# Ledger of designs, part 2: VH-VL binders against q53228

Target 1, 184 residues: q53228
Amino acid sequence: MAEDLVFELGADRSLLLVDDDEPFLKRLAKAMEKRGFVLETAQSVAEGKAIAQARPPAYAVVDLRLEDGNGLDVVEVLRERRPDCRIVVLTGYGAIATAVAAVKIGATDYLSKPADANEVTHALLAKGESLPPPPENPMSADRVRWEHIQRIYEMCDRNVSETARRLNMHRRTLQRILAKRSPR
Key: E = the ipSAE of ESMFold2; O = the ipSAE of OpenDDE; V2 = 0.75 times the mean of E and O plus 0.25 times the DockQ between their complexes.

## First folded at step 1 (VH-VL; framework fv_praluzatamab)

Design p8
Fold by ESMFold2-Fast, scan of step 1:
Structure p8 (fold): chain C 184 residues (1-184), chain A 121 residues (1-121), chain B 112 residues (1-112)
Amino acid sequence: as target 1 above (184 residues)
Amino acid sequence: QITLKESGPTLVKPTQTLTLTCTFSGFSLSTSGVGVGWIRQPPGKALEWLANIYWDDDKHYSPSLKSRLTITKDTSKNQVVLTITNVDPVDTATYYCAHIEDYGDYYFDYWGQGTLVTVSS
Amino acid sequence: DIVMTQSPLSLPVTPGEPASISCRSSQSLLHSNGYNYLYWYLQKPGQSPQLLIYLGSNRASGVPDRFSGSGSGTDFTLKISRVEAEDVGVYYCMQALQTPYTFGQGTKLEIK
């Protein structure tokens, strides 16, 4: 199977993965490397843009939610630098508006987390010209809630009291949530 | 190209310590996400998981056997060693080692040929 | 411990006909990450087990497309669309959701 996938990749197998979830990024990178891709990874918009500018890849997987900004900024640079780059957007945000924005910026496809290496590979190599649908595999309600809380927390410069006020919850409840590991 | 091979004694007496070595090629235990597990199969019975060891030296053991099991690795020699203390006839089984790729969630995707260990006088 | 139960334990099949094996777990194998940690293995006579299906429904490298896995939570099925002589052996399901990893008791597929 791996041999068949490598055969489909062509001569340029460069793949850029951009995601700030380090354990997920390492796991996915290793799985994609095993499938014949030549990997570069980035954990931020800034790193992703730098790599896209200097060494535009044939394939890219970009998370829309990054600690320092929106991954669509990386998608835009990738499309500008290498028009034939195949770009899959990988994120927990699944609204049709997000899918439209991703395609408008130049993404080839859209996948929701959690996505395994086979789904990512298929999306990168898939043929078609239709607008990507909203994610088929929804994130757990717990993961969606956790990501929303983290987004607001970052917007408030990691100020617990301000975040709690904005989310209309008790400070103690928010502190407990922030102390936990991210749900899978 | 991933291959594993088990080695060790074929006959062990009750109360002795059994040491089995898994020698592999086609991968390294220095590679992030890689692991090796041990599984046994008594003659005519089902498979039973024993222990796993990972690239970062993380170790997992079957709780019912944990007090008797030790798993170690020698990354430079491409070897994983399983030790079972105080063996008895119920430990008679074919012992397998198998590859793990944790990041891809591949568990036991390649197996050694197995080595039959008989525990008797 | 999670208990894995397979049915049937013995499955005689006419060559060319489909075959289906069931595997049930005593608790859900669905992780919060969205994956079912259920695996299928085939052990041919005198050989080591070989991985057929990982994470419930994904075919392992080199496995013919006549094999498919399905199910979620506690109920899983392995299907062979057209059984061939080479498919003879004992099929095992395994859960890797939590330690200890546990196997079903096995299903022996034989040609009638």
Scores: ipSAE 0.000, ipTM 0.455, lowest interface PAE 19.2, mean pLDDT 80

Design p9
Fold by ESMFold2-Fast, scan of step 1:
Structure p9 (fold): chain C 184 residues (1-184), chain A 121 residues (1-121), chain B 112 residues (1-112)
Amino acid sequence: as target 1 above (184 residues)
Amino acid sequence: QITLKESGPTLVKPTQTLTLTCTFSGFSLSTSGVGVGWIRQPPGKALEWLANIYWDDDKHYSPSLKSRLTITKDTSKNQVVLTITNVDPVDTATYYCARMEYVWGSYLDYWGQGTLVTVSS
Amino acid sequence: DIVMTQSPLSLPVTPGEPASISCRSSQSLLHSNGYNYLYWYLQKPGQSPQLLIYLGSNRASGVPDRFSGSGSGTDFTLKISRVEAEDVGVYYCMQALQTPYTFGQGTKLEIK
């Protein structure tokens, strides 16, 4: 079928899916199983971490927002436990800066929700440049940078001096950036 | 399941130092983007934010109380400690600790049960 | 400091009727990132506060869809489409645009 395996899978086909959206999780798990993966699913950070520690998978798809916490915690355990694990994180459109942070922590790639099984499969198996298709109104590089700056600014409780130090930039430059309207 | 629980003395004398401990489960302060804050509520009054501590040990304090407050964490024990020096009867309040997650903009999303601290002779 | 003002402070409601609570801030809570850093909490009698709405209009996990948040800048509203007995308590708005985080005075919702 057109939705059957498009890329060659390795010998270890274990895949952990972590998402608290049950209908999405069920649908995606079935589609990935059909593509040759051997599935384990988790609906929470706690469950995902337990599986990652006990049976670290070759592939993982982790939603960043889970009912009991941040999916980044699962990503960290996966990377520590199995350095060769290919990890794809799922994020909402407005959370691109968070997806960038996930890659810094150890994720291989990220996908914007909603994501279908073909997009997930491509991201898990690609050797590089597995960017998701741009959203209907794509974010510019300026917008991605702006969201990263805003994320750090918020983490620093809107303290300009601390944010500038953390981003390694001049305070005046940061003040000018923060004074502008968000880029398109 | 995310839970937080405050502990400390229920009665403190004026001028003494108050130490409160928040013990939590279901999340870790080693997780990027997570923090724990302290909030208090005097009997019959509104909520008042006191301090935050983040996964990377960044700390923020209420300006009016900053000279009296110290917040610390022990990531391995899943604990956050708030210390208030030179307490006064006006510090009588129920003290809460709560989780923050900046990733989705969730500030103070899960709260402990609270612990009532009375400052009196 | 940003001052948060709620109205009404006392709100008696008949079960099944809608309810509306207003929150005004002394300065805009709209960040340049497009988000309003405004939050709504419910404190039921004898219980800890629980998050209802984050970033102005987003329902927190487990919150019934009869709760909704709206508004932008300095004027915000929390609406309950049909009040139930379990909704009794004190509602607080909070801003997290800048430290110190500040709360409104609270609105006490009671069943008539």
Scores: ipSAE 0.000, ipTM 0.466, lowest interface PAE 15.7, mean pLDDT 80

## First folded at step 2 (VH-VL; framework fv_teclistamab)

Design t3c (at its last look DockQ between E and O 0.27; V2 from the best seeds 0.00; counts 0 for: pae E 9.9 > 2)
Fold by OpenDDE, look of step 2:
Structure t3c (fold): chain C 184 residues (1-184), chain A 121 residues (1-121), chain B 108 residues (1-108)
Amino acid sequence: as target 1 above (184 residues)
Amino acid sequence: QLQLQESGPGLVKPSETLSLTCTVSGGSISSKSYYWGWIRQPPGKGLEWIGSIYYSGSTYYNPSLKSRVTISVDTSKNQFSLKLSSVTAADTAVYYCARDLWFGEYYFDYWGQGTLVTVSS
Amino acid sequence: SYVLTQPPSVSVAPGQTARITCGGNNIGSKSVHWYQQPPGQAPVVVVYDDSDRPSGIPERFSGSNSGNTATLTISRVEAGDEAVYYCQVWDSSSDHVVFGGGTKLTVL
């Protein structure tokens, strides 16, 4: 059983959260406040950039997919205004390339959604310029693949043929996968 | 208005598999904001979380039940299901399905009425 | 495993204030949620994220959470408040939803 970790924050405990999901922002902000951070929230790229420019925080959590644009734009502003800002980007499934790009431009780490406050805190406070450590309990490759397929299937309005086409796989193969239970 | 309704047999024999389905109406289970969970309550006892599932099929299970529990989702029917294998009298309970809000923390904001499942020979 | 501890019962007279505690190791660092379960009914969330109230829940219901104790406070208790109340948290260390044992509130 993993014990609750006590995190030591520096003198500047400012944290910017950028996400267009308001309820998520509210709850995550509250959780991070309990961990000692001083929170500001933004619900758009525009708002995130504005805050980053006006009051560059010591820490930032940025969703890469926002309604009004790409969270990478916020990351760029943060890196420009405060190079020592510790930035964690949140990404959905299938956006690993984007996450890697974010790290290349200065993000400290990335987390796949869903991520909890502890994971976020760990990522923010991780020491070293090393590549993001693998998650302690990563999903199996099979599960990741399965979830990805399921997501695409839903995005295609559960059209097997269209899904197969987009995933570049045989229709029959897809049907077999869709008929299977989620891998553990 | 979102509604959840449990359905399935109210009686299961020992060593068999308990199977329940939750039908969701007034909203789609294919939402990025929610998990869908099962909670049970033995007669006269407290609440116990069984597990939760995301519309993509991602699952979380109670570690004490993980080996016996399977939760699945059918987005086409707007349903999710529970299977609990190798049941004993200890599995007799009212079973609730619920919507699980996941925004860094979990809690259940909508509940079904619950269905009693009795394990008896 | 993470454990939440509640008193088994609390009794109050109508119009008085009921306080139901939920104890847990460093529970103040977690988000605590409270459910009301009337006899023979399903639970209903009355407080979430320590102190927030869902729409439709009276202002008489409030919550606090610090240190090792979370508290549900019900002011001006009514007969209709008689129920079993459960606290609940998410334990990220074990990826586990944890419920307290429940507290039966009796209105005298």
Scores: ipSAE 0.033, ipTM 0.615, lowest interface PAE 5.6, mean pLDDT 88
Fold by ESMFold2, look of step 2:
Structure t3c (fold): chain C 184 residues (1-184), chain A 121 residues (1-121), chain B 108 residues (1-108)
Amino acid sequence: as target 1 above (184 residues)
Amino acid sequence: QLQLQESGPGLVKPSETLSLTCTVSGGSISSKSYYWGWIRQPPGKGLEWIGSIYYSGSTYYNPSLKSRVTISVDTSKNQFSLKLSSVTAADTAVYYCARDLWFGEYYFDYWGQGTLVTVSS
Amino acid sequence: SYVLTQPPSVSVAPGQTARITCGGNNIGSKSVHWYQQPPGQAPVVVVYDDSDRPSGIPERFSGSNSGNTATLTISRVEAGDEAVYYCQVWDSSSDHVVFGGGTKLTVL
């Protein structure tokens, strides 16, 4: 089976995690440390911005909904201070439009919450997309939205660039959606 | 303080559907931090994970049981449920509900007391 | 799918150290959790994320995880430690929570 190439970590292994759920943040930080990253964590927009300004990381994972504001403010600082930072945003159920906005201001990619440490690592390092598997559960809300995207893709004669423009998405974002397993 | 309680019939006939409910108290099932899981243990045997659900309805199932399992959530009642179809004697077990942290780094920190379900004619 | 292997039993004398192993291919790259199950009771987590302890678990319970083996270590074993111990991981390749077969600790 063909899988995305997992890019090896570069010389700078710094990773900033921003999420206001402390138990989740601590467990994800530990799991990412096992995978070779050097962690800093923040539980707020203010804390995340302060770290991004003082010690801009090579990698970041940012939750968009934080107690003291919008995680997009952290993404903006990260992109300003370190243009090559690889930034993954975490999104809630049904928040695809917000994820697309985050990519437009400089996030590298997005993940639906909850996400496991392997999915986070893959998103930080990944390239390439694969065809989605056949649908298993046609009626879930996530499945309906995934099928809408597939339908537009077929309407555009499988032209990824045209499909992305019609959906108001970044090309890489659409490629990841097209490669992901169908929601159940 | 968080508590989980299993409820449902203790006896199910072969070929029918096993149905259990877990009631969560002392905390909200609608947490972004946790999945809600079902684990079973046949008498004298080890633990087997059945599946888990996120409060939005996203599910993950043990591949060996996936064709027969449905886990659902009712956030208005702070409950989640298990249905296991086409049961046989091999499905006789103590069934536990449990809370786990985050989909990929499962850690079951709160368990119900368990309920024995017997499959017999 | 991913398999965790535990010895069926371990016997130790009171006051000595028990070591319960959990074998798996490259288990050192996974987060390993350990549960104690006394007879007729629900499991209770004693170690999570390889080496962390929940509040209320004595410091004599410890864990390690490297290479192909995770180990639960119980120092100064007491009669009350007699139980079945399970290791557990999540396997991302199959989206599956995996338990070991369990190890009965006997204190002689």
Scores: ipSAE 0.005, ipTM 0.560, lowest interface PAE 9.9, mean pLDDT 80
ESMFold2 (binder alone), look of step 2: mean pLDDT 93; pTM 0.947

## First folded at step 4 (VH-VL; framework fv_teclistamab)

Design b1
Fold by ESMFold2-Fast, scan of step 4:
Structure b1 (fold): chain C 184 residues (1-184), chain A 121 residues (1-121), chain B 108 residues (1-108)
Amino acid sequence: as target 1 above (184 residues)
Amino acid sequence: QLQLQESGPGLVKPSETLSLTCTVSGGSISSGDYYWGWIRQPPGKGLEWIGSIYYSGSTYYNPSLKSRVTISVDTSKNQFSLKLSSVTAADTAVYYCARDLWFGEYYFDYWGQGTLVTVSS
Amino acid sequence: SYVLTQPPSVSVAPGQTARITCGGNNIGSKSVHWYQQPPGQAPVVVVYDDSDRPSGIPERFSGSNSGNTATLTISRVEAGDEAVYYCQVWDSSSDHVVFGGGTKLTVL
């Protein structure tokens, strides 16, 4: 797979990973390196920005919750320095609003944690390429539906009436769903 | 420093429910990078995975135990808990809680000290 | 159900190399993790993803995984390495964390 990815990725295989959880960052970095990427890693907004400014990568994976600030600041620098950079944002559970904001600022896509190397690779290479790995631990249908509803709700600036209209759903039904806890 | 600590009754009667809690300190259960799991070890025997939970409430259970197991999480207390129903002498074991660095597959990078639960009348 | 097989015991003299095997059908296509459990203590991960070491684990510990056998190698064995060692995989077909039966390493 690593030589196949080198062929698909072309000449520039540079990938910046930004995440402040060291064990996760190390495991992801090694997995991506085995897939043919050339890695630089950062554990902070400051470090991520420095790399983005000095050596803007072809690909980037950025966690939005960093100890020293918001990973969106790294996304912004990446987009400014290299308009063709493919940027995937990692978001935690319930952080759909932040994911939507990241796409508006310039992220190519987002993934909800937990995420693995196959999911990250698929997101980085774009959906036009034949790389649809089946999810190893898929969310329940109810959870997927709940995540979708939350995403649309944030895109509509938390306007219940507009969200219900966009989802072709009764306003009262949507209000009930938004008030309930997330499905497992 | 991350620490996990098991707590709960050390004696449970046959047919009743075994209940244990794991308290996490030095780290957050609400981290998106980790599942939190339970593993047990009967005296003198090997390790058996019971199940794992993500802070959203999403769970994976050992198929052999699934009908008797419930794992839950309380993010406000930074705790997760195990309930194992209808216990028998075969459920006597040291029970460990552990952090599960999930990355398309599981491995346990931090473990609690373990707590012995004896099933006896 | 997927099964991992380990020898029940391995004996080695101090300073020698211990090799602990973990057998599984096509295990080389899976990622193998290794845990050390000293007597009366909780397990500690010593090798993950076939050959990677956690921070703080000496380079004397190494791993390999190919075909139907994964191996944990401990070079320059010390008395403090006495423990039961477990291999572990994730079996995606059954959504199950599978442990081997354990190998007791005795240093004499």
Scores: ipSAE 0.421, ipTM 0.724, lowest interface PAE 3.0, mean pLDDT 84

Design b10
Fold by ESMFold2-Fast, scan of step 4:
Structure b10 (fold): chain C 184 residues (1-184), chain A 121 residues (1-121), chain B 108 residues (1-108)
Amino acid sequence: as target 1 above (184 residues)
Amino acid sequence: QLQLQESGPGLVKPSETLSLTCTVSGGSISSSSHYWGWIRQPPGKGLEWIGSIYYSGSTYYNPSLKSRVTISVDTSKNQFSLKLSSVTAADTAVYYCARDLWFGEYYFDYWGQGTLVTVSS
Amino acid sequence: SYVLTQPPSVSVAPGQTARITCGGNNIGSKSVHWYQQPPGQAPVVVVYDDSDRPSGIPERFSGSNSGNTATLTISRVEAGDEAVYYCQVWDSSSDHVVFGGGTKLTVL
């Protein structure tokens, strides 16, 4: 419940939200305030970096596609300024490569848009014993498999031979899969 | 300006499939910040959500209708569609398409004008 | 399944304040949205995220949400405010968009 979550946040409840979709940013900020966070918002890489430098937050949610550049630059500044900052990256649906890159430079977790406030809160807080609510329409088996293959591919720095070896697949089969559009 | 327009047959026979399309103009259906939904209203009754779709094809359906409902999206035509199978007189309603700005804290900020679908022989 | 309860009707004199309630278990932890539906027309959102108002909606419309009750308040009611008003939430536990049953506002 949101009242229980407020109790679990501790003394430093500072949260920076970075997203250039102003209506989305406003709605997410309000939802996070209801959960007890103390908010600062930014609509650009420049604004996000300025806040991260001046007032590094305990928590951050960063969209990677920003009007003036890549939100990864904000993630990097956050990690440098406050090593214990919990950083969740938001990506567009199907942008797994960018999410993997964010984790490599120190993001705590990533979520695909659209992500609801409960999913964001769960990702920001230490993974407790409570599981997120189960989705009613989970990704198809093909989509899950495709996401797994793409994740391994990125972890192997987009090396097809290494990825095929790691997944115990024939290289030709993997190449065919990587050439197809993402499933549902 | 964003506009949503419902289209499809206004009369459907019992046991057949109701099929409607929503055409989006003045904005892109391939939006990372929006779901697109169908809501219906039987004559003299309240609003009932049918389901919503994200441009990836991911859907949420009203549990009471889930076995009969399919919503699909065609990003190349900037359209999304509703199919409701095995219709009865209880499915007679005005059907609206609408845009939803946020997942999990849904609200419908733009609505089509609605189209009446009558289930009768 | 999650249920929203609205009174079927509310009557108010012109110039007075109308209050339309929306009851739900722990509704204060959810975001409540309000739609106005004039007779024969499509619904329009008049309040979203508990208390925010879309551009073009008069300042007379306001909302609140706490505990088990959300309220739509219409100040200085005008004849043109006659409509059915619906509250709506997203129930994340069931992945369901839930509408209230609607309240007919009559301006007498």
Scores: ipSAE 0.323, ipTM 0.662, lowest interface PAE 3.6, mean pLDDT 83

Design b2
Fold by ESMFold2-Fast, scan of step 4:
Structure b2 (fold): chain C 184 residues (1-184), chain A 121 residues (1-121), chain B 108 residues (1-108)
Amino acid sequence: as target 1 above (184 residues)
Amino acid sequence: QLQLQESGPGLVKPSETLSLTCTVSGGSISSGGYYWGWIRQPPGKGLEWIGSIYYSGSTYYNPSLKSRVTISVDTSKNQFSLKLSSVTAADTAVYYCARDLWFGEYYFDYWGQGTLVTVSS
Amino acid sequence: SYVLTQPPSVSVAPGQTARITCGGNNIGSKSVHWYQQPPGQAPVVVVYDDSDRPSGIPERFSGSNSGNTATLTISRVEAGDEAVYYCQVWDSSSDHVVFGGGTKLTVL
């Protein structure tokens, strides 16, 4: 029930969502609002930090992959400004190293994308502090590198020469990587 | 603007494999929490979901079609593809590709124009 | 297997309100999405998550979902609204996208 969930949330129901995928962010925000949270959203590290400084929330959900930087920088500000903030990191990286880094910086938990609103709610409300287990299907280091390369490639409008320049890679090496199917 | 475009043969012989590709432009197949899906519609009938894929290669298939369906993704080309094996006349349909806002509760916010595939000798 | 039931057709006069129902066991616990398919065209989402509208969809389209019935409501119906309308849910117990059979809206 919404009444039962509001009781679990406590008196302060403020939730900051940080993600640069606008459609995803809007859908998650509406789902969390229906669950009794009071929402503020940010689409960048800069916006997330500004909100965390001005209006530190009781709960936060932060994507690690943001266009202007690493979402862990937002986690650090949140922990500094409000030590009791419950912070869940959403990650597309899925590596064990990512989970360890998130907890080390001050995150309460992490979830690998894709994650539904029920999973996010349960992670935010879970009691007891423990290191999150590695994802059931963790991404390899090769997959993490491949995803980073694909992200830069899309930012360069799929221009191989410009992508190679930004990644400081040989064009030949980049062409070979882009021709492969995604690593498992 | 995000656009999806189906391509592939419009005629497939019975018992052969139907192969279609969806080309995504104006957006990245690897961005966000999106799945990419295939939906079909036999002439004069309703919509039937075939399956969806996340850029990691993770798939969900319609249980009724699971044994015959493979969906794959090629993020370097910003494309995803459908293979449906052992086709019969019942597989004649307009095939759509679509973007799927996976959240534990799927809906399709952008659709291709559709491509008619006829199964006939 | 989870099943969504829609009436095959609904007729309304221009300017009236059309109501298209989507029946499903405990559908109120699920999020319902609605698609408009004009003749010969691809489907377009008109309502998602029970009651939300995508950018560009007129305010006269609205939705509700409770108990065993979800409803798409189209107020001040126009001739251009003639289409087949499909409801859709995700069934988490079977990891399945389920569509209703479709309702053909005819504007008299």
Scores: ipSAE 0.012, ipTM 0.577, lowest interface PAE 8.5, mean pLDDT 81

Design b3
Fold by ESMFold2-Fast, scan of step 4:
Structure b3 (fold): chain C 184 residues (1-184), chain A 121 residues (1-121), chain B 108 residues (1-108)
Amino acid sequence: as target 1 above (184 residues)
Amino acid sequence: QLQLQESGPGLVKPSETLSLTCTVSGGSISSGSYYWGWIRQPPGKGLEWIGSIYYSGSTYYNPSLKSRVTISVDTSKNQFSLKLSSVTAADTAVYYCARDLWFGEYYFDYWGQGTLVTVSS
Amino acid sequence: SYVLTQPPSVSVAPGQTARITCGGNNIGSKSVHWYQQPPGQAPVVVVYDDSDRPSGIPERFSGSNSGNTATLTISRVEAGDEAVYYCQVWDSSSDHVVFGGGTKLTVL
């Protein structure tokens, strides 16, 4: 539907996509190629690591759940081989702890599936400036808030007091939220 | 291979709730890459999208049907279901379930065989 | 209330090229998907994202999309291509999956 957003890319436009869902990988690869990226794709940890070692890319998008293992292993090789690589990891619903772990070991950012090409592009090119909010995603407002709170909680090493301070929230309110089940 | 199969009553009385279930086999409904949708087709007419659901329970509904439609998911049974309330003869149609690859845009890459639901007393 | 307009029918001889159009306001800014529905069967996607083909779909099927018209092109038409063809878009302004009315392809 939506018109593609115009993003500024650096001189090196190499992008590695790692995901074992072939239809999704193919669709995302073509969408990113149309946005000016130069693509390599991998459907496994082994293939992703081989490409990262031989031809480390400027950009990478890595699914954490792969048939032969954890995409975190690909993130580690990417960070070791190319310290300036911008790495976005894709996570499934409810996988916030794993997403935060990926950021702690070298990923630049993460996105929860479902994610489209505009969201991926924004995450890969994000700077510390204010951007208009993305189009309303299918997640409920309650779930978006839940995931944000969980993200900050994991980044604070599950320290409730520090998380509450960072979120500018009362500790008791945060404790109640963390004790409840995830919303839709 | 992935297969989707619709099931539910083929006859529903006017004013009652139409209830259908789609069973997914050969793939997981808990896949992060996909929504799961319902499309219907009245006899001799075109396709009309009813709505789609993500395994988290998040939904999109056709605005013209939103007040009458509920789609739900049961990941433990690898199923998703449609409830359409207050049915009339205009709701007589073949109902399809389908997998949709969501990218901020929907398209349906696998479809069930369809099940005819007739609304009649 | 986005609307897609298709001709109700198109007839071609075997071996010729069929062109099925899908009209929509500024449709070239959207991604168009095409489904084939043989008589009595469920739809099958034959083209997605304007011009891409799923695995298993012959190269005779192709698509284009610009301005206000998307086109499904079927070259070297075979009798087995007889079906109703539907175009489809996502309209982000209404959060709505929109289908065209369908075009019946008859191979004479």
Scores: ipSAE 0.487, ipTM 0.743, lowest interface PAE 2.6, mean pLDDT 85

